VH-VL binders against Arf guanine nucleotide exchange factor SYT1 (SYT1). Designs and how they scored, part 13

Target 1, 216 residues: Arf guanine nucleotide exchange factor SYT1 (SYT1), of Saccharomyces cerevisiae (q06836r405to620)
Amino acid sequence: SRRSSSIVNALSSFVNLRSSSLSSSRQQHLQQQQQLQQKLDVSLEDLPPVPAPEFSDSCKDFLIKLAPYGKFIGIILTEKDDEFKKNCLNYLLTNCFEFKNDPLDIALRKLLMFLELPKETQQIDRLIMAFSFAYYKAQKSYSKKKGIECPWSNADQVYFIAFSLLMLHTDYFNPNNKSKMTKHDFVDLVHNDKYSGGNEIPMAVLTYFYENVTAK

## First folded at step 18 (VH-VL; from c46 with light chain T53K)

Design c92
Fold by ESMFold2, fold request of step 19:
Structure c92 (fold): chain C 216 residues (1-216), chain A 122 residues (1-122), chain B 107 residues (1-107)
Amino acid sequence: as target 1 above (216 residues)
Amino acid sequence: QVQLQESGAGLVKPSETLSLTCGVAGGSFSGYYLSWIRQPPGKGLEWIGEIYHSGSTSYNPSLKSRVTISVDTSKSQFSLKLSSVTAADTAVYYCARGHYDYWSGYRPFDSWGQGTLVTVSS
Amino acid sequence: DIQMTQSPSILSASVGDRVTITCRASQSISSWLAWYQQKPGKAPTLVIYKASKLESGVPSRFSGTESGTEFTLTISSLQPDDFATYYCQQYNSWPLTFGQGTKLEIK
């Protein structure tokens, strides 16, 4: 990865964002379970062993089995490079989150409000990649419906920016980091990229993202 | 419709500081960038710098050592200070506004002040 | 710094003519290019943004196109009100930079 670091433990933290307008009774119940799990400070180790998928399970069937694991569902679905679990993660992100009208920084905060970041960098990568594809698809679909341009060129660009925002947040709010990334550092990091389309985003627009991510 | 208007001294002595204020009337400041742009008589346009509504600034490197741009959102005002001026700094000075909104995108200078001539001479 | 080179510097034309003005960026700016019109003694006014989008209130005879790092402003049928100086401006990267201008004169 481009701005990768050995700060796996530092990447586990992100600023809490209030819940979305999840309107179904099922979604409201899930939200309440997740809030209780956060209040009790339970770890994945404290929960019963994760069930294995059965041959006949749909993605929905398996996600229902994972519901008691709450915020750990993201960790479970990214533990291994597993095609079924990857499909379940895509199903979750597509059907249980509302991203279509959110700027990327807000959508990322919503994701991490309900799903705990994995500690291993390969799992973080799988989670953010899946998020970026689901997010781009939702934004593109919404843009078509409204007759406006999608803000993003493709899902790889979304992934690059989302990962850059996570790196910025971790760097900026790490109390052990004396030399924090400045706006100009962040803008240079992102805008110099010609391969994932960072250079297609105006420097002024990157100021918007920097200011939103570094705000307490 | 936002209205921008520059004000300040029209005559500045060499080596002193040029100081201008841009009054902003109408509209919200969220997502807005204010720039100072100058145009020497009969010549083209030069971007001096911008300030985001948060107070975050970016300056033209050619002028950075002499430029300060500041904002007072409670007064709806933005200011330019350009130190150590010479005759080469004689120009019409404009304030102009750009806007970013996530969905509607990034629009550049869609609103300009009328401009104010600042002459640098003894 | 991204250099913006306009051509021609001066363009003479008659009412009713179709005219084009070109602007070349020294490196990629994607579509973050604006065109401004400036009349003597007045501030510039936005005509085109994001290479091809008309600003509200601008007559439909104005259009913008792009190809790579080249950008073109076209006026399909000149009107008397269109004689002015035109500037392109990139707004992808700091510093924001303008072309040197094209003066569109009556022939």
Scores: ipSAE 0.773, ipTM 0.905, lowest interface PAE 0.7, mean pLDDT 85
Fold by OpenDDE, fold request of step 19:
Structure c92 (fold): chain C 216 residues (1-216), chain A 122 residues (1-122), chain B 107 residues (1-107)
Amino acid sequence: as target 1 above (216 residues)
Amino acid sequence: QVQLQESGAGLVKPSETLSLTCGVAGGSFSGYYLSWIRQPPGKGLEWIGEIYHSGSTSYNPSLKSRVTISVDTSKSQFSLKLSSVTAADTAVYYCARGHYDYWSGYRPFDSWGQGTLVTVSS
Amino acid sequence: DIQMTQSPSILSASVGDRVTITCRASQSISSWLAWYQQKPGKAPTLVIYKASKLESGVPSRFSGTESGTEFTLTISSLQPDDFATYYCQQYNSWPLTFGQGTKLEIK
């Protein structure tokens, strides 16, 4: 959505404004991948052409066909704004990931351990949006089952924080960035977003995320 | 339950450094936010600063230039140093903790030390 | 800094009375407000957190409410043990700040 893209742009701009030495999106992506994923020598271009879905394919069927692509499945399913692929991504996130008892930073790490982060901003947006919805749903269901309050207000809040954490990670581990985002900067950034519910996240929780994401 | 206990000199001369230690018993520092708070005689409460178990600190801007908080996880304690003290720094000093649990959320200052009076006098 | 304005400074009441203490933040602090009770010569104790959540072990006669930047602590029926000084505290932003305090005394 336009709103999601706006959030992504705002966060990106913030990071870029802080450090003029911030590398290109590609460099940022590579740095993040090096930290979060296993290094494989195989690229998507080295694999056979991605099969197109058939009209009769369920999400499960299509995901089975995509199984050989492994970590690239996230990239494949987010290349275009396609409703079927979106549904398949949701299916994947709901049925193949366990987020119900994980803090957001841990869940996000799990996601990125199994799925390579796309290079393009729009794809990242699609992936993180889908993740956020699946994560929130799992968290909400679990909290209800346990009779406790859900730590999150809605999926948009999760999305905003998840994306913020990605940006924080990219900023912090960029060797070319001498002026890294501080804990205070991070908290201020999040709290300034009233629309996504960032202002409702307690400072202590944001501190927790900051410290965990920036930990070596 | 976690127990906190302040220790240190109760009398400090002007221009010297106030030094206090807080012992934390009953658990690890994980998930805890450790703070120093002071209360001048007959007055309200003032937050001095906090430290996370990673060593990350936040200070009250009014005291930032004079305050250092540190943590020793091996000894389960954290410390306060306040330099260049004056009579205005005379107060009961408390150590306190906040606690964060993922499902329960954050609770601020759910545990306090008994407090220790520090008097600045020549 | 966020200023916490607490009122009244002194409140005189009798056992059995319903009393309310108010705290106003100079800016939005969401729900990140705590109430503390302090007796003479003792450390403060947490009573309410997140504006309305009762701390474990605190009697149910204590309650907290929020409306915008205004927060209230209510004791439905005062008991002898409730006479103390109460403080509100925000933990939305650094530095953490306290209200001036309300001394609840026996009438």
Scores: ipSAE 0.895, ipTM 0.958, lowest interface PAE 0.5, mean pLDDT 90
Fold by OpenDDE, last read:
Structure c92 (fold): chain C 216 residues (1-216), chain A 122 residues (1-122), chain B 107 residues (1-107)
Amino acid sequence: as target 1 above (216 residues)
Amino acid sequence: QVQLQESGAGLVKPSETLSLTCGVAGGSFSGYYLSWIRQPPGKGLEWIGEIYHSGSTSYNPSLKSRVTISVDTSKSQFSLKLSSVTAADTAVYYCARGHYDYWSGYRPFDSWGQGTLVTVSS
Amino acid sequence: DIQMTQSPSILSASVGDRVTITCRASQSISSWLAWYQQKPGKAPTLVIYKASKLESGVPSRFSGTESGTEFTLTISSLQPDDFATYYCQQYNSWPLTFGQGTKLEIK
């Protein structure tokens, strides 16, 4: 979507201008994720070939087949723009994650603890988009049940902020990046993106997320 | 109920530094935005700046070069320093508190100090 | 900076009257507008936030509406305690900015 491209480009450009290659940042982020999971330093390449879905497979069936791939499931399901895989990702996010009570930064952290972030931008986009929809739905449902206002207006807003937070995290914890994005940089970048609706989020709220994401 | 109270010198000479402290009683700093706001006699309100509980600050650009806000969590207080004061800086200075909660959203200045008059005079 | 323009500057009314104060933002601030009441010699007190949410303890005769960049504070039936100066404030973006104020006085 135009929105996704805009924010991706804006944030990527900003990060790229100030930091060495996004690739190194992503690797470091992955490493941090790996450290957090204390999981075996196994690469997807070290695993058996990923099975193709059968025509008779439900999302549940296919996910069962993918279970051995663990943290790589997100990468597998976002490798191509495939409707079945998209549905399976949605199924996974809806049924295997509990986001209803979590602030966005916490939910995103949980997601990335379970799923390794893809290296390709398009895959990241697919993953975060799917996450955003599932998260928004969960938040909306929870808010309704509690009789409170949902913190988010729509899934696109969630996507925009989630993606922004992801980029912030990647930038901030990249050891190769000597010039870290400041609060004001982040807030201004996000808030001034009118196309993505950033101007609809108070700068104070953006400060909240910045501080939480950059907290050591 | 949280109580905010301004303290500091009510008289400052031109070119000197205005220094105020706001004590926060009956509450925590976590999740709060602590601001300084001033009001010249007979005029409206001007936001000076804020400090987040982590120490992150945001200032009014009109005053940024002269303003420093700091927080001391151990004393439950935050402070304002305004350098190079002139007669134009004569005002009642208020400390105020805003709050953000993820589920309840951002809430602006729901708590204010009583204000303290600072006069800039030779 | 976002300019907040209040109107009128002075409003004379009687007890029991319905009064409306308007605030216009120079650009979109979404719903991030607050109204404050200030009495002479006192600090402002929060009346409404998020354009229409009534602060706890504030009488129900106070209400807020929004339309685009225009915001309105309404007092349905003025009480003696309501005569004060009112300020709107946007908190969407820094710097936080206030309207010029509206002095509500007894006719």
Scores: ipSAE 0.909, ipTM 0.968, lowest interface PAE 0.5, mean pLDDT 91
Fold by OpenDDE, last read:
Formats: sequence, structure tokens, C-alpha cells
Structure c92 (fold): chain C 216 residues (1-216), chain A 122 residues (1-122), chain B 107 residues (1-107)
Amino acid sequence: as target 1 above (216 residues)
Amino acid sequence: QVQLQESGAGLVKPSETLSLTCGVAGGSFSGYYLSWIRQPPGKGLEWIGEIYHSGSTSYNPSLKSRVTISVDTSKSQFSLKLSSVTAADTAVYYCARGHYDYWSGYRPFDSWGQGTLVTVSS
Amino acid sequence: DIQMTQSPSILSASVGDRVTITCRASQSISSWLAWYQQKPGKAPTLVIYKASKLESGVPSRFSGTESGTEFTLTISSLQPDDFATYYCQQYNSWPLTFGQGTKLEIK
């Protein structure tokens, strides 16, 4: 949504301003590379060509075909604006991830633990959007089942906060960033975005997320 | 049940630093926001500032330049320092606690100390 | 800063009366409003949070409503123990701010 794009841009700009030389995408890539260098010496380019979906493939079938690609599945499914792949991503997030009882920061960490973050901003957007919807649905269902209020108003709010947290994480743990986003910077930036519903979250709660995301 | 208790000097001279400590008994600091609030005699309530258990602080801008809040988790206490005090700083000072839980949400000052009167006088 | 304006400043009522105190925020605070009760010489006690959620242990005669930036505290049937000063407080944004207070006194 247009609303989501504005805050994303604001956060990206903020991060970029503090970054000495690297675009947000490059920073993310570097962080991912650093993290990946520790886990898998294999890049997507080193793997066989990604199979194209067959006309008869269900999302489940296609995901089975993508299973060998592991952490790159998110990248594969978000590479293009493809409706089938989008549906498959949604299927993956809904059926293969358990978010129902996780705070957003934990859920996001879980997501990124299993899926490599795409390098391209548009892909990130697709991934986080899909995640946000799946997460919100899970949270809403869980809260209803428990007879408690859902912590989130809608999926857009989740998206906004999720993206914000992602940017915060990238900024904070980027060694190339000399100046890190402070709590007040983060809280003010998020809270003052009324179009994205940031003002509906108390600053205290934003503090909670800031502290959790920046915790070593 | 958590208990908060203020302690410190009840009399402070002008230009000196007001120092108070709040002891927190019966609970942890995790997930809690610890605040100082004051109330001049016969007047309303003013939030001074808060500290998160990690040590992150937020201050009232009106007092920011003079206020320092710190936490000592080992002693289960947090403190207030207010420098350059004047008669206007005479008030009952309260420590209070807010709490955030992801599923239950944020609860503002659900626990208060009894308050301690601090008088600024020469 | 978000200003919280309470009305009335003084409210005289009798036991059994239905009373309503209002608080208006200078800007949107969503539902992040609390009501406190303070008796003379005592610390404030939380009555309502999130505009309408009753704090544990608080009698059900207390209720809170919200409409935009206007909030109300209602006591359906005033009891002797309810005579006190009430404060609204926003906790949406820093600095946290309180209303001026409403003294509820016996008529």
C-alpha cells in the first residue's frame, strides 16, 4: 500500500544517511553474507536452475520441488511478481511456519532464520508483506481462540512494524554504520507515521521492540 | 504483589541535587517500566521520566536537562537525580511501575510507591 | 506535549448518583488513556487503562469510554469510598501527561 511505501522510504533514508557507503540493500546483503558465510558456503547461483512450475502443480507440489533450495525459497518465490509464486509463498508461510504464539520480533527472527532475505527491495517488500498477512491471520486466530485481544489492528500495521524492525536490525548490526539509530529516533520515526498506524502503538511498546531487536 | 518504596532526603537546599531511590520488592524488572512522578502540594501530577530494565531512559523534556534516572538491577532499585533544584521542585515524589506483556498489552502505572515529600528550602 | 483537559474540576455528588468525568486530549492518543483515583495523602491508584479496561480489583461500577479524543470515566452508582480526586493520563507518547484532576466531593 502507498502508506507502507512512505514509511519504508523514510526508514531507508534514515538508514542510508547513517551508512557511510552502502545502500540499504547492500547493507542487508553484507549482513546476510556475513551470516551466510557462517552457515552455507552455497549460493543460489551454485545450485541447479530453479524449476519452473508445471501447470498441474499445486503450491504444495511446487514447494516440494523447491525444497532443495532451502533458505533460498523466499528469494525464488519473490523474484517476480507472479501470482502463483505469491500463493505458494503464502502457503509456505501459513502451513510451514508457526507464528501464532510468537511476538512479532520473534516471528520475524524465525522467518529470517529459515529464509534468506532477498537483496532486492521489491523482493523484500513482497516477502515481508506476505509474512505480515500470514502472521496477522495467525495472531488473530490465536487471540480469538484464547479469548484475548489481538495485539495488532490489521496486517498493514504488522507490515509497517515488521519492516521497521527489519530496518532497525540492519542498521544496528551493520558494522559500517558509524551512527546507530537510537531508541528515540526509532520510536519517533515509527510513532509519528500516523498513516501507517504507528501512532496507534504506544511509545512504550515501540521501546520494547527496539530493545529486543537491538539486544545482543 | 510488587511493592515500591521511595527513600531519600526530604529536605534539599536550592541549587543542590535531589536524590531519591525506589526499592522494588516482590517482582522482577523484566518487562517493566519504572517511572518517577511528582506532585506539588495541592497540584496535579507530573511525569518526570522512566527507565526500562535495559537502562534505556525517557525524560520529560521540561526536566530533561536536570534529570537522571538510573537502575541497579542487582539491588532491585532505581534512582532519581534532579539537579539545580528550586522551590518549584518541592513536591511529593512517587515511583511507579508500568508493565508490558505482548499478549496482555501495556499497562500504565499499576503500582505506586507511597510517595516521599521533598522540600526545597534554604 | 499532549495536553489532557479534564472536566469538571470539581464535581459534587451524592451517594447513589451516576457521575461522569471527561477528559479530552489535544491530539489523538488512540485508546491509550488511563484513569487514576487518588485519595488525600495517598498515591494514585489505577482504575482504568486502555480507555475502558477495568483494573483488577476495581469495582464494576467504574467504566470508561472513548470517542475520538474524548474520554469519560463513569461511576454508575457513587459509593462513599469513591470520593476522591481522579486523573486521566495519556500514555501514547512522551512525555506522559496527566489531566488537571477532578475532585469528586460529597454534596
Scores: ipSAE 0.908, ipTM 0.967, lowest interface PAE 0.5, mean pLDDT 90

